VH-VL binders against Cytochrome c oxidase assembly factor 8 (COA8). Designs and how they scored, part 32

Target 1, 167 residues: Cytochrome c oxidase assembly factor 8 (COA8), of Homo sapiens (Human) (q96il0)
Amino acid sequence: APERGAERRDTAPSGVSRFCPPRKSCHDWIGPPDKYSNLRPVHFYIPENESPLEQKLRKLRQETQEWNQQFWANQNLTFSKEKEEFIHSRLKTKGLGLRTESGQKATLNAEEMADFYKEFLSKNFQKHMYYNRDWYKRNFAITFFMGKVALERIWNKLKQKQKKRSN

## First folded at step 6 (VH-VL)

Design v3 (from x35 with light chain Y92S G94Y; framework fv_cixutumumab)
Fold by ESMFold2-Fast, scan of step 6:
Structure v3 (fold): chain C 167 residues (1-167), chain A 121 residues (1-121), chain B 108 residues (1-108)
Amino acid sequence: as target 1 above (167 residues)
Amino acid sequence: EVQLVQSGAEVKKPGSSVKVSCKASGDTFSEYAISWVRQAPGQGLEWMGGIIPLFGEANYAQKFQGRVTITADKSTSTAYMELSSLRSEDTAVYYCAKGPYYSSTYYFDVWGKGTTVTVSS
Amino acid sequence: SSELTQDPAVSVALGQTVRITCQGDSLRSYYATWYQQKPGQAPILVIYGEDNRPSGIPDRFSGSSSGNTASLTITGAQAEDEADYYCNSRDSSYEHWVFGGGTKLTVL
């Protein structure tokens, strides 16, 4: 069932959280930012008379959201992990402890952190470029199917008008 | 239902080229990406490359770059894979497979039955 | 080394549960897809997008992922499940695709 699938997603490595829309929603619902990806999930409204083509469009949009959520949740976790490792490494090199005398986490100054950011961006540049390429492909697919759905609805409307006029 | 129909078995000499076809039927050809995956006798699956006919975009695995060419003919709904400078280690079953072109993992919901290519002298 | 690593073989008793694993750094960002292949046949998609089943795939097949590891679980294995199973995901560049080495499942 759909609810079982949504619950299973809560156990994903990227830790995508589940949310519920208003009980009688007749439109798409936008939720709060996910704890891990920091992206707002969309809960899609399912019409009672959804066509197979409309279902394809909805599933494409849902799958695109899941892909996007997983990518950014992992990217944020990787960033945080590597940032901590960089700080720890540099503090050890300086002969400093990992915490200040006040018990707070020791930090590097902005100049030193700039080195980490440059390294992280350089290392992940290709990965982000291919993410963006995939994002464009997905958005093109969504637009393509939206066009097909629009044509289907226009055709169905024309069919109904023709039948009504012949009565 | 989409079906992928592949060309027949080929026997080639080392140094030659082979061109395998994959004809899609059923659903709209432009809605899918088509990939080529090979399997040497007793070995695993190996992705070679793919094409998105709608964009005319082909992408190749590093191992095959410069030796493989993947094309598509929209008028006949047919994709082609041409492999040049054949070696004995290119002896394999070559599959075409289709999936949604937006797939982050290129998942393939329909596969051709495979084309056996034997490279021997 | 391989981009995606699978154990070459695994066995399960009829009616029992088996888990086939796939490991690789790309799995931290992208879900694995799983394919079943029987001798002399083309592969068949069994799981995509972590835990989605195509029409016609029995509900005993499920997928999961954690960190850099993806798993295919067969709950209540049947004789007809004896096959090679391949995982598939992005390579380390995130531009191309790679398959795991495959796991031969034997149902005892």
Scores: ipSAE 0.014, ipTM 0.598, lowest interface PAE 7.7, mean pLDDT 81

Design v4 (from x35 with heavy chain E57Y; framework fv_cixutumumab)
Fold by ESMFold2-Fast, scan of step 6:
Structure v4 (fold): chain C 167 residues (1-167), chain A 121 residues (1-121), chain B 108 residues (1-108)
Amino acid sequence: as target 1 above (167 residues)
Amino acid sequence: EVQLVQSGAEVKKPGSSVKVSCKASGDTFSEYAISWVRQAPGQGLEWMGGIIPLFGYANYAQKFQGRVTITADKSTSTAYMELSSLRSEDTAVYYCAKGPYYSSTYYFDVWGKGTTVTVSS
Amino acid sequence: SSELTQDPAVSVALGQTVRITCQGDSLRSYYATWYQQKPGQAPILVIYGEDNRPSGIPDRFSGSSSGNTASLTITGAQAEDEADYYCNSRDYSGEHWVFGGGTKLTVL
């Protein structure tokens, strides 16, 4: 028994329940939107008898999801940062301070912000086109491996039928 | 930082095959794609193909389809490029290079030092 | 195929600004990356994603693109910048990589 017994950092539980799939789940499930990407993650079910090929497919799907999450998290961060920089630059050009007399952040009207949105969309047009094409490539790869898994399952069923017929 | 170490120079006869290796340092091998780029004497860079080691997906330039095979061994963090039916025109320096496959912008940030392959009778 | 075209050679006086250009229809859809290669050495990445610079690349290097043209600009060229420069992008299908023919930069 430790001589120092009573010292604790916190007395109240600060535990936040994480969203988890139900126990005994045999299916994939969809979680709440991610804080940064605003996308819903998929948690993949892992069967006890997963083949190496099935594992490759699952890992490809998981990796594609992580790529998608990271892209949109970065995009949202970049948008927010550039928006703030645009507002600050415009206010400086007008000779205005960054905060109002009430202490709130100074803002631009909708017509002025239209310039930022036009610039941002134009600047990021190619980036979004790359994303779209990479998305198609990844889905093609996933479809290809799904086909391989389907063929593996058909082959295994044929082997089982032959074995049962022999016995 | 990641380094790519390539196998040594090779001299081959026409019609034979060559297999060049590219070993990556560290444990980030499954996080990146590996591409193969060649350069004939006095000529420019030519992309041959690449592989994403995480799931073994390889993609090849049209010119090399049917002659090139790119593979990866995650346990040894090594990528391979095998070129068959060698011709004198295949005499070149062969580079491996890594880049982020998950990025919307693809680039090759680390290159191997190159492997010289000479095809002569 | 010459899908991405570069002038074979360009010269610049020490301390002056030079632009190396790369042209191709795929550049309307994809950014160019730029590599520097010195004799007997492997290429090194100098610009990616239009105008991003890797750690260790001097700030005199910058990139830009408009329409079917991408440009690498060296502002205040130094003797050590003498090298071959290659642009790189995807083909029009987005499935494969394509390099430009390369531009030999001579610093006078």
Scores: ipSAE 0.000, ipTM 0.460, lowest interface PAE 14.9, mean pLDDT 78

Design v5 (from x35 with heavy chain E57W; framework fv_cixutumumab)
Fold by ESMFold2-Fast, scan of step 6:
Structure v5 (fold): chain C 167 residues (1-167), chain A 121 residues (1-121), chain B 108 residues (1-108)
Amino acid sequence: as target 1 above (167 residues)
Amino acid sequence: EVQLVQSGAEVKKPGSSVKVSCKASGDTFSEYAISWVRQAPGQGLEWMGGIIPLFGWANYAQKFQGRVTITADKSTSTAYMELSSLRSEDTAVYYCAKGPYYSSTYYFDVWGKGTTVTVSS
Amino acid sequence: SSELTQDPAVSVALGQTVRITCQGDSLRSYYATWYQQKPGQAPILVIYGEDNRPSGIPDRFSGSSSGNTASLTITGAQAEDEADYYCNSRDYSGEHWVFGGGTKLTVL
């Protein structure tokens, strides 16, 4: 009730939900799972003395996060939609209604659902392969920039030590 | 390579609606997002909204909220932009453009040639 | 009035280097993309994801960013580079896309 934390929920262009961390966060903040992707978003702390290299790393990580979240939001929605269509189709084939006499949703057993999972995975195999390839490329780039930032920080410390030594 | 073919020029009266189409070549329509960007004569580019055809997810710039509707028909690989309650200020060239759906439409790598919409009495 | 600010015009001598800038708070969080537009034509993507060039874009085009400012640099400008250049990024909320006002480049 009396808390001052400024948490908001915003909607991304693709319909993916967003939120903001509390005002005075001093490091990266991990939020609740996104409704569609079921992935936890990371909100990056931006220090006042952020270097251009640190900014590039942060922007790359943010862009990769959004790419990742949109991919999984899309996959989860496709899965849910096709699962519902499969269940409805299979029930109609059996001559069963979509609901029981009591109004409950009619369901399929685990063995029948295995057919759906096999179909879905086969249909989406290429998409998942390209996702994994791009995910690895993005993580390689992020790791590379993390290395550059680490080196920059080492050199800055060395420069500070040199200045102290000359004074 | 993917090409975007837009419908022809339109002349409309104030208060009417216009619906512009954008047909994508090839069978990869569901692998990208389509955005609509307009440009008034002698003015800059203005993003209106976009759609991910795979799921029919659309979103709109606040300025056009309530007046623009973006839809897609996967069976014909065609995206549509309908703008209602037309004003003289809506006179512009309307472009469709594609970008990667998995990256929040960060860039538009292929553009249609544009559709001129003139709103006059 | 876009959230991204560009100077309306800039000029460069043939063969010289020119830098076109784009400024906005959202650029602290998101990369800028750059488009070239010639009269009567649709825009063409020239730089995306900070400093990536699409196939077919000459290597004289490069991008950079610092703080709230993104820049498109043309090293050794040629006559055919005369055009309008637009920057593009997400708005501060990350929900929508915004374009800069455009910069008209004249090659002298």
Scores: ipSAE 0.009, ipTM 0.529, lowest interface PAE 10.8, mean pLDDT 80

Design v6 (from x35 with heavy chain G56D; framework fv_cixutumumab)
Fold by ESMFold2-Fast, scan of step 6:
Structure v6 (fold): chain C 167 residues (1-167), chain A 121 residues (1-121), chain B 108 residues (1-108)
Amino acid sequence: as target 1 above (167 residues)
Amino acid sequence: EVQLVQSGAEVKKPGSSVKVSCKASGDTFSEYAISWVRQAPGQGLEWMGGIIPLFDEANYAQKFQGRVTITADKSTSTAYMELSSLRSEDTAVYYCAKGPYYSSTYYFDVWGKGTTVTVSS
Amino acid sequence: SSELTQDPAVSVALGQTVRITCQGDSLRSYYATWYQQKPGQAPILVIYGEDNRPSGIPDRFSGSSSGNTASLTITGAQAEDEADYYCNSRDYSGEHWVFGGGTKLTVL
């Protein structure tokens, strides 16, 4: 997960300026970034006449989103904590305090920080590989159920068409 | 395998407070949520609240808001549930249980053995 | 107050199939989990995420969900399956967790 500085918020390139969604929505809605994961959640619309397969697909998409949120929330906090510990450890080794004369946080140069990033990536390589594996498995499952829902809708339309022809 | 070990039985007077502990084994304490579930004699299960130690964030069932406080100590891998202003109807077995956070498939895969709290004069 | 409804009791003959149901509007959004509880013991997770079994749970246990209803099915009930069964899910807000009232299963 990338490090995020104390930068002011940017507006989306698409020119998104309204934050509040319609109070009553008949389609999926995208919310603001989560505090920990910094990913935008999707709030799913639930149709009144949803089929069991459609419900199964929607719940699978919801679960996949929450799994993704959990992974990145954990990753971001772990990164921030280990980065702070690394900086404190290196400053202590150099005999330096955690604050400068002006009271600002003491920092390491880019070369020293590169050591941390390399270590963090190496240590988390297997974790990220498992994340990618699970991401592909989840997307395969979603695609599979999307196919089942599409076939169900085709069969229902064919049955309705046949019924109208016989009536 | 994570195990949850709860503190021993308590006998309390009405109006007092009780604090139950739940100690988790292993080093993954920050990777899951801990919930507290109680069961009065002969009654069903009732969720009281939970905490996500990683975020130091607790949430409570509406019925218990204001009376229950759930905390976690990551250094000792221990979660706590404190219930105040005890009444006789708070007599129950109190369980701690671990589960994932941020999941629509929320479940409690590991449960403590329970702590019996009896409120009597 | 209660967001998930279960019938208080159900019975099944040894070797037969029984279905325990749980109803609530939140089940349209969230999966049900199922717990088995025997007298004097802590609950044991038997089904999560609609139809997933934890290691050690016999394959005779299965789950399903449709609309606002979730079901736990025991195919070929055994004597040791006699217990109380609780469903569990999130409330409609998704912020809190709620349990059904429990179903006492008697194996005849």
Scores: ipSAE 0.198, ipTM 0.692, lowest interface PAE 4.8, mean pLDDT 83

Design v7 (from x35 with heavy chain N59Y; framework fv_cixutumumab)
Fold by ESMFold2-Fast, scan of step 6:
Structure v7 (fold): chain C 167 residues (1-167), chain A 121 residues (1-121), chain B 108 residues (1-108)
Amino acid sequence: as target 1 above (167 residues)
Amino acid sequence: EVQLVQSGAEVKKPGSSVKVSCKASGDTFSEYAISWVRQAPGQGLEWMGGIIPLFGEAYYAQKFQGRVTITADKSTSTAYMELSSLRSEDTAVYYCAKGPYYSSTYYFDVWGKGTTVTVSS
Amino acid sequence: SSELTQDPAVSVALGQTVRITCQGDSLRSYYATWYQQKPGQAPILVIYGEDNRPSGIPDRFSGSSSGNTASLTITGAQAEDEADYYCNSRDYSGEHWVFGGGTKLTVL
């Protein structure tokens, strides 16, 4: 029988599927790779006593994840579509069918695919450059807020310890 | 830059159906979600549902479940919203709007100009 | 009955600062987005992801959130800012979008 607290997926307007962590998780949880982006989603735990700064960090991390999932889902779909169209076009030019004699989907060898990869990379070079730029900006912001949250937590612990000692 | 062009105004009788179109220009149609939002005269905005063409999946607000059908045709870059069993309360401006489908914020960065639907006997 | 609550009207003097608020339990989990709507026009996005502005939106617009409340702040209001402002977020289930009732801003 399957585990009751096993991973669950359902649909959402912001994406086709979502994952749920096992029950009673008190920390962030990492799920299986998304079908389209091939990225592992993180479910962010929301503590009941979350500070405004902790909330900002969590939402920034969540939004960055969703930005990454959207970018790579679109990129992977575009790559797969254009790859299939390129293979189909080249096979027709050679007078070959789309399937091998064994019934497998026909493919091109590495040498033949080199032209496709060169064209795809060149066409998408600027897009990937902007992605990397935004990725660095987002990670800088996340690191900055992580530092602020860490300092806030240290100050709160020090305040509690000082109050206990003064009483 | 993506623009959303909606079909023209409609006048319908109670009990009939209306189908509004929303044609996207510019970027790849499958790279975003299309939502439908209506606004009755003098009232606020109300989300009806949306579609993610990349995944072929539509989502509906509970209030409209069973009466609304949202579809998309990737070849013409056009989304459709069909509302059946029309009532006088369905008199409103119907907007289509696009946004990212992976988003906890649910923001719509581009909106159509709206289609006025009047339901009267 | 609305999951997101906004005051129906607010006024601000030209050049002064105004804050429009949106309240709802879903805002503890999700950021609010803000839209501006002028009479006879479609809404336009002014703030998303707490405090991000789309290209073309003046820097006088900013967003913030704390707990179950989100705010849109206009610092140095201009006459052209007179409009209805709507907040938007997920519903309690996280599956659908919900709009606030809207706030009519009058610039005196």
Scores: ipSAE 0.017, ipTM 0.585, lowest interface PAE 6.4, mean pLDDT 81

Design v8 (from x35 with heavy chain N59D; framework fv_cixutumumab)
Fold by ESMFold2-Fast, scan of step 6:
Structure v8 (fold): chain C 167 residues (1-167), chain A 121 residues (1-121), chain B 108 residues (1-108)
Amino acid sequence: as target 1 above (167 residues)
Amino acid sequence: EVQLVQSGAEVKKPGSSVKVSCKASGDTFSEYAISWVRQAPGQGLEWMGGIIPLFGEADYAQKFQGRVTITADKSTSTAYMELSSLRSEDTAVYYCAKGPYYSSTYYFDVWGKGTTVTVSS
Amino acid sequence: SSELTQDPAVSVALGQTVRITCQGDSLRSYYATWYQQKPGQAPILVIYGEDNRPSGIPDRFSGSSSGNTASLTITGAQAEDEADYYCNSRDYSGEHWVFGGGTKLTVL
């Protein structure tokens, strides 16, 4: 079952229950945050009468979400490991232990961490630039196909209106 | 640019295990995923499993769960596939293949030349 | 077992168009990828992400999908296109990868 859904249950004439998504609703559900990316995945509902264009848009949105999740999972893991290595290196250089007297993880102050952040951003500048470029390209493509789907739905509505007036 | 070099052919007895290696050259090993795909004589391709070296996590096809182990060694840029409890039906060419893990559409853009494993008594 | 179905063989006349199909319910959610394999050689990637061509793959190769079916189209088949073609996508769970049974293309 979906954790979050917008569905209406209608009862068939035979007394059998049927799930019908409400008008303008999605039967999508939101999953728990991914262990590495910390982003919540959306599981997309597949409409019963999905058009080829609607399928293309849904697959594009799904693929873009997975691409985004994998990018941030990699980035977060890399950041975490390099940060820990930097902290351990600096504490060793200062002659300090890795744990405080209370047993907590020893940390560096904000000024000391500024060096790490600058190095990490510089090292990953090109990677982040390519990510942003691809993110914009993907969102442009999604918007374009959303427009196509909207036009398809308008066209189908107009066709139906013409049929009603012809009869 | 990236090439995958696989270990040489193996002849094994039933019940033994085989470990095939796949060494990446000319690139940063942790920037891609590596999968293992086999092909029995005259038959189709079969995905066995894969690993993302950066995460160190391997995933396996249901059919091979419990018999296959896929590992990666970042220091040597080498991935390994170990298949245990060998049967004659495991006679096949074993390929390693790499692909980008930043894309949800997984694809194998570079393949090793294959390692022939023959299981016979 | 394979969750992607391909016809085992298809033929096309030199210079004509051929369509190789792959069918499976997971294709409603996931893109198909296509590989070409010639005897004694490793497979090569010809199409990924529905209709993307890697560098070096001729523009006569294209991909498409609709519903639970994905297709590889070769427009103006050449003698060198004679090979086995495999589709590849995710299984029904979306967690693993599966190949179709392969289609042997003969160019007449």
Scores: ipSAE 0.336, ipTM 0.712, lowest interface PAE 3.6, mean pLDDT 82

Design v9 (from x35 with heavy chain S30F S104K; framework fv_cixutumumab)
Fold by ESMFold2-Fast, scan of step 6:
Structure v9 (fold): chain C 167 residues (1-167), chain A 121 residues (1-121), chain B 108 residues (1-108)
Amino acid sequence: as target 1 above (167 residues)
Amino acid sequence: EVQLVQSGAEVKKPGSSVKVSCKASGDTFFEYAISWVRQAPGQGLEWMGGIIPLFGEANYAQKFQGRVTITADKSTSTAYMELSSLRSEDTAVYYCAKGPYYSKTYYFDVWGKGTTVTVSS
Amino acid sequence: SSELTQDPAVSVALGQTVRITCQGDSLRSYYATWYQQKPGQAPILVIYGEDNRPSGIPDRFSGSSSGNTASLTITGAQAEDEADYYCNSRDYSGEHWVFGGGTKLTVL
């Protein structure tokens, strides 16, 4: 029996499930795709001697991931809901049932669905533009803190070498 | 602008239950979580639980597990908090508030005005 | 018993700087949010996500965190800043939200 903890899924404060890494992990973990966003979550490892800059970088990365998860979960679920409503409406207009003779969900052909996709993309254009703007802003901030952390780590290594020579 | 409108004040007897409503305007009801926070007279804020209306999933603080039920009605854009087995210690102002559900920097940017619940014999 | 600890009261002279602190292990993982509450009113969000202000919140309000401590700083306190201030974050497990006990700020 391995002594390491098992992977588990926990419930988030607002009711969505979360992936958790093995207990006492020393590395970041990439989980399975989230049910709603279809994005893989990363659970970040917290070092015992984490500096304030390292903490800020990690929290910024965590917050950016959660923001991204929320955006795509909302988009994917809204898309699925509106797509199903569109299909039901069109099938009713044609006098067709919601299921085929085989019991499968009735669908529209690609040509019929093209109108839905065009309308959905057009309707959400502004929302996607704001998402892209925020995404760039967040990634510039992450890059900035990554640079600061890298410089801090170089300085700490130099301090350790100097300390060894002094002793 | 989104607003959260709560139901009116309630006076309840010990052992009964109370159900408080929170009606959201606009489209934010489906994009965010709705949380319930209470405050006893002269005391601090206490988170009770929350729900993501879009998913129908609720989560509760350990202290209220088994006694609180949070639900959402999509057709009326209304969230509900029902608290059972009421005690005098449940006398408080009950707030609903909206916030993101996927966030390490979570926040409640819109709050209802609060519903006073008094538990008295 | 509270997972987030705040001093119950602090005072600041008009125009001076005050720092309200919140401590808890969950703050190593999650940002603190800060709420202002005046008597008879619902709380108002003043800081979220490290140091972000909602529209309408004066720039004298700022946030910071280090280790297990988060702080709300009011630079140049005004009379209208007299209120109770609550920090809020996730519990250590990350599954629930918890509030600090609140800090009553008196502006002298």
Scores: ipSAE 0.028, ipTM 0.649, lowest interface PAE 6.1, mean pLDDT 82

Design w1 (from f63 with heavy chain T30D; framework fv_ebrasodebart)
Fold by ESMFold2-Fast, scan of step 6:
Structure w1 (fold): chain C 167 residues (1-167), chain A 123 residues (1-123), chain B 108 residues (1-108)
Amino acid sequence: as target 1 above (167 residues)
Amino acid sequence: QIQLVQSGAEVKKPGASVKVSCKASGYTFDSYGISWVRQAPGQGLEWMGWISAYSGNTNYAQKLQGRVTMTTDTSTSTAYMELRSLRSDDTAVYYCARGPLWFGELSTYFDYWGQGTLVTVSS
Amino acid sequence: QAVLTQPPSVSVSPGQTASITCSGDKLGDKYAYWYQQKPGQSPVLVMYQDSKRPSGIPERFSASNSGNTATLTISGTQAMDEADYYCQAWDSSTDYVVFGGGTKLTVL
């Protein structure tokens, strides 16, 4: 049968979320963990009188979130896929089925799984190092723009206060 | 040096299927996504779908849902797009284009494009 | 109705500034991207994330995105800039990735 948009969105790692914040809310909202990345998405509130600088900060934060979602979804899928392939390969080598007679997943011992984890971490070391580097660069940029927005808001409040006093 | 090289032009009858290939070179294939975009003669660009070269996960345009399938082969750094139940209005140049690994709202764009594959559907 | 609207054509004299607009509801809340396509050729990314220029794209190209309108600006337009230009953005209510209808830039 044809799949509905909601079902299709749930199966696709597109950054699309079924989470919807209240329409009358004036705050950012945090959703449930994403299926692939296991990270909680943030849906940003867009104020009607958003300044260009505030918009730039919000878009930077949202793009950084999507970048972070991209990395962890990819890592989690890769880990799960390679783990499953490793387990299936080892079970086949032993002449064992993928499930026990009770229908439970067949398991490998801790020593065999340790081999997999060591290989996976070694193989992905450079990817994780580049991730950390980019993560810090992005947070540096966000902090910088947060500072600029804070100064803009302070200045605007001071200007408004001065106008109200009108000596 | 980054290149996407597509398969040659094809002529098909209505109701047939076509499978276009896109061979990538000059970058790590499984670190990016591939989108397919088509352009009917004298018309604009129409996005068809996206695939992660690493996970194989896809997102397709709604109007093509059920008719299109996108796949990748990491061993040959090649992406494929198969369109079934061809109609006359599927006549277009089909492009593959490199995009980000994650199909995100503020991060999806295409920095390198294949040369295009003309698919003509006629009786 | 079209999600992203572009003028079908824009004409400028050599050396003048060309301005190509792309309009959509709350487009400024999204990132806009721009592609150049010359006859018989593939599209080429000329601007990404509103105002960022890819390596190899001349400094003559700049862009902005605010409110409902994204704008691609080509300063000191040259004959080689004659092409079709397409904007691109995200719209999850239709097909995710959407393109504008395209603008033919004529330099005469």
Scores: ipSAE 0.214, ipTM 0.669, lowest interface PAE 3.7, mean pLDDT 84

